# Miniprotein binders against Probable L-asparaginase (ansA): the designs that were tried, part 39

Target 1, 322 residues: Probable L-asparaginase (ansA), of Deinococcus radiodurans (q9rrx9)
Amino acid sequence: MPASLPRLALIHTGGTIASRPSPDGRGLTPQTPPALPGLEGVQVSEHQPFNLPSPHVTPAHMQQLAHLIEQLAGGHDAVVVTHGTDTLEETAFFLHLCLPAGLPVVLTGSMRHAEEVSWDGPGNLLDAAQVALCPQTAGRGPLVVFGGDIFDARTVTKVHTSAVDAFGGYPGPIGRIDRTAAGPQVHYFARPEPRPTFRPVTLERRVEILYAYAGWQGEGYAGALERADGLVIAALGTGNLPPELLPLIAATDKPVVLATRTHAGPILPVYGYAGGGATLVEAGAIPASFLNAHKARLLLLVLLNLGASREDIRRVFTQGVF
Short names: E, the ipSAE of ESMFold2; O, the ipSAE of OpenDDE; V2, 0.75 times the mean of E and O plus 0.25 times the DockQ between their complexes.

## First folded at step 22 (miniprotein)

Design R1 (at its last fold request DockQ between E and O 0.73; V2 from the best seeds 0.78)
Fold by OpenDDE base, fold request of step 24:
Structure R1 (fold): chain B 322 residues (1-322), chain A 101 residues (1-101)
Amino acid sequence: as target 1 above (322 residues)
Amino acid sequence: SDETLERLIEKARRLIWEAFFLIYEALELLDKGDPQTAIKMLQEALDTAQDALQDAERAISEAEELGNPELVREAKQLIEYAEWLVDMAQELLEEARQRLE
């Protein structure tokens, strides 16, 4: 029997890659999804669970997407998801938390729309498909492919608002796809890391993010703490805050995760002044390690919805069990 | 009683997270090339997750009898995640055993 063709599920969610000028003249809006260019010898199924600008994507949409991917897994060898770039890293990270690592899933998008001369959508989409179908991609979990770079869902972040090379983060890409006359070449600079996955049924628990700044005295903290089941604070540097936050964090039994507003680097609870990372952790704050605030929020959201204890949450974050 | 049901739910939750961390530790051992120790941990994880599942299934039944929709939802969540961990532990056990062959 002829070797069965590889099977790719292409899932469109909207974003700039599907966007065109609106007929009403209000600006760009998601419309027709892009076609997969030049991929021969692959069976492609197309799906569109929703058509949203990525600022409208919620954790509930991410969960819907996870369930769809699971449904498609038995009939496909790989999955590509097209997504808006603004929250693509959040969707990728949520899928990383909730999907088995064995299924190749690659997220991509574009910074240009189809009517622009510099439309980056087709190139990114082809790269994503070829990466997803690469045997070396299995076991790595959901990945982001953009501009030929392959990114880990844990570390990828949008680093520029308008440039075509809009994705990066520390330490950067974990792989690269290039094309030669012999075809696509995928290289990885990291090994797959085995991890357990999470399976929340509902996402009813609430997690809010606060952003630290010079002279912050805890404005908005009390209201956020009242409304939310947990908090993430985008703290200063290695996880430091103004002194006013120390007693506020000490006074709550709700999980408070310390992330950083700094672009790169971990939380390091080494400072012992009032509001320094060491004093905050002693007061019960949980260090987010290398996760940025919005990814730490998603992890905390998942853990809370799974009924994790404060101790379990602390252990997951501190040991990097994700 | 509601108190006994809450204790049952809390027990199931504790067992789920015990199983979760056992799976994590087993994965680390597999990555380090110790499949024998990993198999023992995965078996313990599987047993623990199955115990959690049984407790959660009992909890949902009791919650339904008591007419407490909140506890029904909590128990349902625990059932689904316990099943997920059971499946994960089983798959990893099969993989680990294959590495010894």
Scores: ipSAE 0.860, ipTM 0.942, lowest interface PAE 0.6, mean pLDDT 95
Fold by ESMFold2, look of step 22:
Structure R1 (fold): chain B 322 residues (1-322), chain A 101 residues (1-101)
Amino acid sequence: as target 1 above (322 residues)
Amino acid sequence: SDETLERLIEKARRLIWEAFFLIYEALELLDKGDPQTAIKMLQEALDTAQDALQDAERAISEAEELGNPELVREAKQLIEYAEWLVDMAQELLEEARQRLE
């Protein structure tokens, strides 16, 4: 890589950061990629593999994006991806799972569009580029930069539907970019961690999510299990379910992963009553660690496509090998 | 036979995941500054991944001869990941050895 000028790949995928009122009057749709504010001394290449609102993004799109990033790696020092905010955290986590460590990859988006007062697109995009080019970013895997905060792909989540500071997660950001008279200052609060890479060729396996609620007796479980190669249940609290789910989980060889419908915190399989997390894990359920349901779904999908056994899946989730 | 082919695929899967976990443990050792132990684990990972690749390559050849396209697709996935694990183990071995020199 040339030492005289850094090379940044800017990959646009859509979202509010690219959106304007639709010509047919039906609301905002992705149309024009955002302009990168002035960034001196950086060679920028631009790419647009797709232009979608994030609810239209699928794991197949995420894999397409991962392949493009790998193709660009030999010619670039960093990658920035613009993405709609509703599924941004899923794309970030998929890239975290499937890209080799080394090349900085930073995802961002916006909560406001270009016609709004104080729209956040330019700031988020410039912050993402400057974080991506910061030497301290190397080796951390894909990151999300939003509102000056730097988030780990495993824990970041959208926590507000409309606020400009819509992203959070537990334990929170792993770093920050602040603007000073001397320029941007990037600080990390966590050390880089070694990370595995998963390399599925196909994503044809199916993982469904079921959502637990008070009084749920397993409605929809049998149908989901028949259609799917594995299930994720967004369970209650630390990973508890109504008692009717215990025999259903005990009766299947397919992996059933317990995430929580709670905003934050790990699965803690301690409770011994029927449907308590300890009984579910004894029956074969797999605790999702700190992953929320839709991230647990992506990890399970990747593992199933790689032919992982139920025990290897359990080991990946419970030992945090992701 | 289809039964023999399924056993070959299963063996390749077990070896792939064994190699995967050895590589991850070696990455942790390199991060903690123990390249000498990491080299031993990476050599074991490399040998294991190469065995997996050999089994997966035999499996895809046999699946094609038997005309079972689903098993061909499974074997192809195993080949791709085993090759990646071989390459990763080799790259990490070079890095670990450079740290000792």
Scores: ipSAE 0.753, ipTM 0.904, lowest interface PAE 1.1, mean pLDDT 90
ESMFold2 (binder alone), look of step 22: mean pLDDT 87; pTM 0.867
OpenDDE base, look of step 22: ipSAE 0.856; ipTM 0.940
ESMFold2, fold request of step 24: ipSAE 0.743, 0.725, 0.684; ipTM 0.901, 0.894, 0.868
ESMFold2 (binder alone), fold request of step 24: mean pLDDT 88, 87, 87; pTM 0.867, 0.866, 0.864
OpenDDE base, fold request of step 24: ipSAE 0.856, 0.858; ipTM 0.941, 0.942

Design R2 (from Q7 with Q5E K13E Q16E K19R K46E Q50E K54R Q57E Q64R S68E Q90E Q98E; at its last look DockQ between E and O 0.67; V2 from the best seeds 0.00; counts 0 for: pae E 1.7 > 1.5)
Fold by OpenDDE base, look of step 22:
Structure R2 (fold): chain B 322 residues (1-322), chain A 101 residues (1-101)
Amino acid sequence: as target 1 above (322 residues)
Amino acid sequence: SEELERLDEALREIEEARREGNPEALRRLIWEAFFLIYEALELLDEGDPETAIRMLEEALDLARAAIEIAEELGNPELIEYAEWLVDMAEELLEEARERLE
């Protein structure tokens, strides 16, 4: 029997890749999704659960997207998601937490719109499709593809506001796709770490992020702690804070996760001055390891909605069970 | 082993949870099953499918017990996650068994 054609689900969510100048002159807005460049021998189905600028994407939209991907999984060999770049790393990370690791899912977008001289959308979309359909991509979980680089959803972050190579992070890309006369070539430099997945039914729990700065005395902390079920603090360096935060963190039973405002590197609770990482962890703060504040927020949000104890939350973060 | 002692404690907590209808005991079962699945995944990656199978069988028993308790308590959110843990443990058991053949 002729081998059945590979089946790709293409899910459009909006973003710059779908954006054009608005007829009303208000600026760029998501409009018509991009067409997938000619991919021979592939059956493509197209879906559009919503059409949003990525700053309007919420965890509820990420959950809706996860459910749609699961529904499509039985009828498709791979999934590509087009997304706005501003929150793409958050959506990718949420999908990483909640989807089975074996499902090929690739997120992409563009830093240029379709009416610009150098629209990066078609190239990224073709790369994403070819990566998603590559047999070596299976079992790696959700990936991000940009500029021919393949990124892990766990580690990828947006590192530039306007450059076409806007995605990066530590340690960087885990693979590369290049095109030759013989076809696409996908190469991986790393394997995924083994991980279980999460399946929250609701996302009703509230997690807020606070951002540390020189001279911060805990402004906004009390109000955030009152409203939220947990907190993430984008701390200084390896997880240090001004001394005023130490008694505030010690006084709460709610989970407080220490992330860093620094671009890369782990939380290391080694400093013993008041507000130093060691004193904060002793006071009950949870180190986020290598997760940035917005990814740590999503993980904490998922864990709280699954009834994780403070000890379970600490174990997940410290052992990297994600 | 410390793991077997934890299992015996977990099984006692299951029996207590079943008797008392304690939501906290349900949560403990779910998260214990979750961490057993994680440990099994690490063991599979290390090339020890035999030990992984034992952990997955235990995780499966805990997750199934969690479903029953969650149904009795009428907690649909934890039912769905416990079912997810069962599915994950069963899939990993199949993979682990295939590695032994």
Scores: ipSAE 0.809, ipTM 0.917, lowest interface PAE 0.6, mean pLDDT 93
Fold by ESMFold2, look of step 22:
Structure R2 (fold): chain B 322 residues (1-322), chain A 101 residues (1-101)
Amino acid sequence: as target 1 above (322 residues)
Amino acid sequence: SEELERLDEALREIEEARREGNPEALRRLIWEAFFLIYEALELLDEGDPETAIRMLEEALDLARAAIEIAEELGNPELIEYAEWLVDMAEELLEEARERLE
């Protein structure tokens, strides 16, 4: 006889999963958190630290969420977070960087709202809860569950603006949840990886992103670098830039991280022409490894707020210490 | 002799940082401790708790020295992070030692 049932904390933050057509007729707005479809034998507590569309979520909100999850750890076996899909992957990655090990945390949302036929909120929410309570989930850090796929927070990204199966990433999901006659079945295709934990007290530092394109000559670079403590560039291909960027990068000792505007693949600094990735790294640029630009920005933000030197930042990114 | 060499290197690094007593020395100790903790995490995952313990012991010494320097400098943010690193290293040490037994 279990003396206590599993305890699940359900944290709502907004997004389409909480949205309905607004009374003023201007479109969808977050209003009411979704109801969890029934789970037998589970005690559920509900929390709503904020109710925002995900474009309004900031790193300060992500840190607030991390603190709430830490407070809940002593009283719960797992956490599910509902979140809008436009920045869900950034919140997941921030939590991955900043939460201590132990408590399963699963994030999800929906592409459709409650008044749509075939809305995906209930299925995603139930799947997230069942994954969060699965013993195999322990030790994996924050995960994203969407459309039955289970994603690593480091690699998950929204790859479609409107499709119900909007989440993907490279190399893809790390697991799956399926419903069977015997109940939900959770399968992982990868083992948990050890990870460090970061714990910034403040988030006052500033990191900006610039986006490279054919014919870019560095427009906006000087202003962004002046305003910021560090910069991320979504570079071309394996980490290449137009030649005009090479002297600009060489001229500063602030960290400049190279991510790629390409959908998938790591930075590979192998080209030796002016602005080729090898020349940029020689000039001091830091390859982002496999992180996309907005995740590289979050990692750089955290490291700067913890006083990491440019060389420590390079080590974290290049050795994959995240 | 390898353990004696590592201990000697760690003690020299701490002594140098204490003499400098500046923000750069503080950050250096914190980030060296961080990387040692990460290396220890990998070693634990790979089933080498003996090497992980040695890494964590060095990380703990570095992080404790960082707390002392941070207190003298009055840097509350880095005090809090160095204290977090101490707590993390101590918890991992306990885990690693139990895996050996």
Scores: ipSAE 0.646, ipTM 0.852, lowest interface PAE 1.7, mean pLDDT 89
ESMFold2 (binder alone), look of step 22: mean pLDDT 77; pTM 0.708

Design R3 (from J3 with E70W; at its last look DockQ between E and O 0.80; V2 from the best seeds 0.79)
Fold by OpenDDE base, look of step 22:
Structure R3 (fold): chain B 322 residues (1-322), chain A 80 residues (1-80)
Amino acid sequence: as target 1 above (322 residues)
Amino acid sequence: SDETLRRLIWEAFFLIYEALELLDKGDPQTAIKMLQEALDTAQDAISEAEELGNPELIEYAEWLVDMAQWLLEEARQRLE
């Protein structure tokens, strides 16, 4: 029997890759999604669950996207998602937490719009499709493809606001796609760590982020703690805070996760001054390891909605069970 | 109780995680034992969730059962 054609689901969500100047003159807005450049011998289905600028994407939209991908899994060999770049890493990370690793899922977008001379959309979209359909991609979980680089969803972050190579992070890409006369070539440098997945039904729990700065005395902390079920603090360096935060963290039974505002590196609770990471962890704060604040927020949100105890949350973060 | 349900869910979750690590280290025999325990624990969670009428945690407990079963099959294949 002729080998059945590979089946690709293309899911459009909006973003710059679909953006053009608005007819009302207010600026760029998502409109018609980009066409996938022709792939020979591939059957493509197209879907558009919503059309949003990525700053308008919520965890509920991410959950909707996860459910759609699950529905498409039985009839497709791979999935490509086009997304706005501003929150792409958050959506990718949510999918990483919630989807089984078996189905190839690749997220992409663009830093240029279709009317710009250097529109990067078609190239990224073709790369994403070819990566997704590559046999070596199976079992790696959700990936992000940008500028020929392949990133894992756990570590990828947006590192520049305007450059075409806007995605990076520590340690960097886990693979590369290049094109030759012989066709696309995909190479991987690493494999993902083994992990179980989460499946929250509702996302009713609330997690807020606070951002630390020099001279911060805990402004906004009390209000956030009152409203939220848990907190993430983008702390200084390896997880240090001004001394005023120590008694505030000690006084709550709600989970407080310490992330860092620093671009890369782990939380290391080694400092013993008031507000130092060691004193905060002793007071009950949970170190976020290598997760940035917005990814730590998504993980905490998922865990809370699955009824995790404070100790379970601590174990997940400290052992890197994600 | 709700507390019992939550405990069972997260016990099953961490057993699955430990089993995955063992599989990655090339110890499918020990992984199978842990996965069987995870499966039993997750099934207990389903029963508890049904008794409590918690549909949200029923779905996740079912997910854990499915994951444990899939991993059991994979682990067994590695022994053949």
Scores: ipSAE 0.847, ipTM 0.946, lowest interface PAE 0.6, mean pLDDT 95
Fold by ESMFold2, look of step 22:
Structure R3 (fold): chain B 322 residues (1-322), chain A 80 residues (1-80)
Amino acid sequence: as target 1 above (322 residues)
Amino acid sequence: SDETLRRLIWEAFFLIYEALELLDKGDPQTAIKMLQEALDTAQDAISEAEELGNPELIEYAEWLVDMAQWLLEEARQRLE
């Protein structure tokens, strides 16, 4: 009797990996999904719920994608998602929050398109498929694979606008894929981490991001607070703000989450001057832990749609329950 | 009340999280106690959500029940 073949679902969503120069000369547009290079002994099904440049992807699209992955789980051993690179890390983190960890899900894209020399689409796509089918990948939740590196969805971020090795983050990759004569070799240097799953039905709540800078007096804060159910501020350093923000944060019961505009590191609320992180937390601000502002926004959005109180939100962020 | 429903949901959620930590540390007996409490709390949340007519939180409360039950099975297998 023949051996059972693994079944891979390949989900295309757009991005540079699906893009070509427009005939009208107006630039790159998503057009046709990339072909998966030959992958022996695997049954591949292909799906395209949307075909978008990643700046057009919204949390509603991310939820649509999560639902499709859940529908495919019963009939597949792994999922690969192709996605544009500008918001790939946000989709990866949303899926991390909202999907159980059992089914391997690997996201990837490309920095170059098919007409460029040394385009990176086929390698990234094949690497993603082989990582997704690797037995050691089971139980890790959604991952990002790019340039042979395997990244955790919570920390991965695009760190360069144009380099082929555009993805990084702190502390860095959690694994690697290399090719040998015997086939692909996948190596992890972090263990799987168990986590609960969030399951919002709708995403109607609003979360806005404000960006701190030298001399900021709170411009834009009042309008953002009025429009939103919660705020994220990309704060200075370890979570410090100009002094004008302290009374503004103290005056609201809405959740205000402090992320950092710094590339890496957790919020450490240790400074006691007006606007120092210790004073902001005393006034009710919530440190984002190690999440950057746009990932903190997604977590806050999900928590608000699940009815979390400000204290529950603080606990999720500060205890790392994600 | 809506406050009671939200409290029950998030109490159950955090009990499940604590149980996950206990399973990861190799203490399935304590995890089972936490998961049994989480299951009861999530079932109370379902009853509260049904009376309030909150379909989004009913669905999440039901998910929390399913997750607690699945983890109870996992924890009991580790004692075998």
Scores: ipSAE 0.740, ipTM 0.916, lowest interface PAE 1.2, mean pLDDT 91
ESMFold2 (binder alone), look of step 22: mean pLDDT 86; pTM 0.827

Design R4 (from J3 with E56K; at its last fold request DockQ between E and O 0.83; V2 from the best seeds 0.81)
Fold by ESMFold2, look of step 22:
Structure R4 (fold): chain B 322 residues (1-322), chain A 80 residues (1-80)
Amino acid sequence: as target 1 above (322 residues)
Amino acid sequence: SDETLRRLIWEAFFLIYEALELLDKGDPQTAIKMLQEALDTAQDAISEAEELGNPKLIEYAEWLVDMAQELLEEARQRLE
């Protein structure tokens, strides 16, 4: 029997990769998705569920995207998603949590637009497509490809506002795509990890983020706790807070997750002074492991919508079940 | 009760996770035991959700059943 061509679904959602200067002179706006440059022997279908700058993307949009990807799975071998870079890492993590393993999904975007010299859209898009179609990508869950680096959705984050190589994270990329005389080569530095998936029907629960700073006395905590079903605090260093937060957290029945405002590294609850991470965890706070605040928020949101108890939530975060 | 349903769902979830770790470590025989328990627990969750009329969580309980069944088949193939 003749072999059929690989089938790639290309899903556009907006962002700088789709943007041009606005006719009214007010700056860049999403307009037309980029063309996928020369990809021989691949059947490409194109889809555009929404066309947004990434600051306009919400968890509801992320769930809509997850549903579309599931609908396309039966007819395609891989999916590439183009997405604005400001919230790309949140969409990638949401998809990681909520899509079953098996179908490769690769997200990418650009830091430059099509009217700029040396714009990065075509290279990122071609790299993403070739990574998505690579057999070694199967079973890894959603990935972010940017500047030739391949990132795990759990750790990837935008680390620079304007540089073309804007993506990083701790511990770093899990793989690389390079061009050689024999064609593109994809190398992974980590094995796929087993994980369950989460499948919330609704996203109606509310999770708010508070940001710690020197001299914070808990301003905003009570109001946020009243409005939300759970909180994430972007804490100091390894998960420390000013002493005023300790009694507030001790009195809290709702889940309070400690992430860090530090660029990289896990929560390590080792300090015993009032507000030190050890005292906060003893009082009931949940360490976010290596997740930053906005990824911890997404995980907490999903867990709350699936009816997880505070102790189940603690177990998911502390055992890294994500 | 709603508390019973939530407990059954999350017990099944963690059993599946533990089985996934065992499969990754090359212990499919122990993983089969975990997956059999996960399947039974998730099926009990479906029954509880039907009695309560709780459509929000029944879809997830059904997904857990499907996942446990699929992984159980995979684990049994690894023993051959």
Scores: ipSAE 0.747, ipTM 0.918, lowest interface PAE 1.2, mean pLDDT 91
Fold by OpenDDE base, fold request of step 24:
Structure R4 (fold): chain B 322 residues (1-322), chain A 80 residues (1-80)
Amino acid sequence: as target 1 above (322 residues)
Amino acid sequence: SDETLRRLIWEAFFLIYEALELLDKGDPQTAIKMLQEALDTAQDAISEAEELGNPKLIEYAEWLVDMAQELLEEARQRLE
C-alpha cells in the first residue's frame, strides 16, 4: 500500500511571523499568517483559532490551543504552532504540562516581519515542520524551534528583544536541525523524558508574580496575596529575599513559590539569614527549581485549578514532576 | 468529601508518576502494580466526584484513568 502521506496540522496564532505594518501607520500588527514553504509530500491542514500579538495571549488562549491540538491529534502525525515570541515560552510550557508527550508539537515564530529583507519566518516555519515530522521527535512533547535550534519547553526562554537568535536559556537547545543536499538533518542531545500530564478544566484560580529588588520591603505583596490564590516571587539569586518578606510568607497558608530573577540556575534554599532561601522554605515557601517565574506561575496555576494541596504543589515543584 | 476527592486524584497522579519512572528504569513489573493501584484510585476519584457533583475534577480523574490504562498496556507489552 502506498505509504500514507504524513499529516501536519499548522496552527496560526498571530505574532511577528504574521505581522506587517498596519495600514493606519500605528506600527506592526498581526495580519495574514505565513505560508509553509518548501514542504513536499506532506498533507497540511491550516487552523487559526485566534490572531493575537503574544502579549495578548492569556492562559485561557493557551487552554483553547491545547484543546484544538487534542482535537487534531487523531487525524494528524504532528502539529506546528506559529506564535508571537514574547510569550511563546509560556505557551510552550503550558502545552508541555497539558498535552501527552506522544504527540509531536513544535512552536515557532519570527523576530522579523514578512516585509523585511531578513524575514526569519519561513526558515523557522520549515524547520519547525521538519522537526515535528521527524521520527526522533516523538515522545519529547512540545518543543520550541528557532534559528535551527530545538529547545525544551521547560528551559527555553527569550534572551534577546531584537536579535534573530532570540531564544536560549540554561542549558540551551536540546537539538538542532540543519539541511544538506540529502535533506533535513535532526539531531538531539537529550532523550525523551516520561512525565505525567495535567488537565485543568478551568483556569479560574489566580496566580500573580512579584519581582524582588534591592531595598524591596514587600511592596505589593499584601495586595497580591489578597487577590491571588497563590504567588510566585522572582527572588534574588538562589531564592533569597529582603528580611521583611520572611514574616509575610510565614503568615500565609497560600502557596508562595520562590523562583529567581537571575537569568539561569535553580532555587537552592541554603542561606539561613532572615529572608534567605532556607528560612523562607522553613516558613513554607516552595522552591521552583529551574523554572523561571512566569513558567512557575503557569505550573502553580494549573496545580491550583486541579485542587492540589500545598504539599502536592511542593512535591511537584521539588521533585520536578513535569 | 472534596478533600477526599482531591486526595484520591493526587494519589493516583503520583502513582502514575512513580510508575513512569519505573518504566524508564526498565522495571515494567513493578510499574504495572503501581498503575493498577493508580487506576483503582482514579476510578474511586471519579465515583467521589460524581457523588459530590464536581465536574471540574471528574474530567481530570477520567484523564488519570486513561493515562493509567495506556501505560498499563505499554508496560504489559514490554513484558511480552
Scores: ipSAE 0.866, ipTM 0.954, lowest interface PAE 0.5, mean pLDDT 95
ESMFold2 (binder alone), look of step 22: mean pLDDT 86; pTM 0.824
OpenDDE base, look of step 22: ipSAE 0.864; ipTM 0.953
ESMFold2, fold request of step 24: ipSAE 0.721, 0.691, 0.730; ipTM 0.911, 0.895, 0.914
ESMFold2 (binder alone), fold request of step 24: mean pLDDT 86, 86, 86; pTM 0.826, 0.827, 0.826
OpenDDE base, fold request of step 24: ipSAE 0.862, 0.828; ipTM 0.953, 0.941

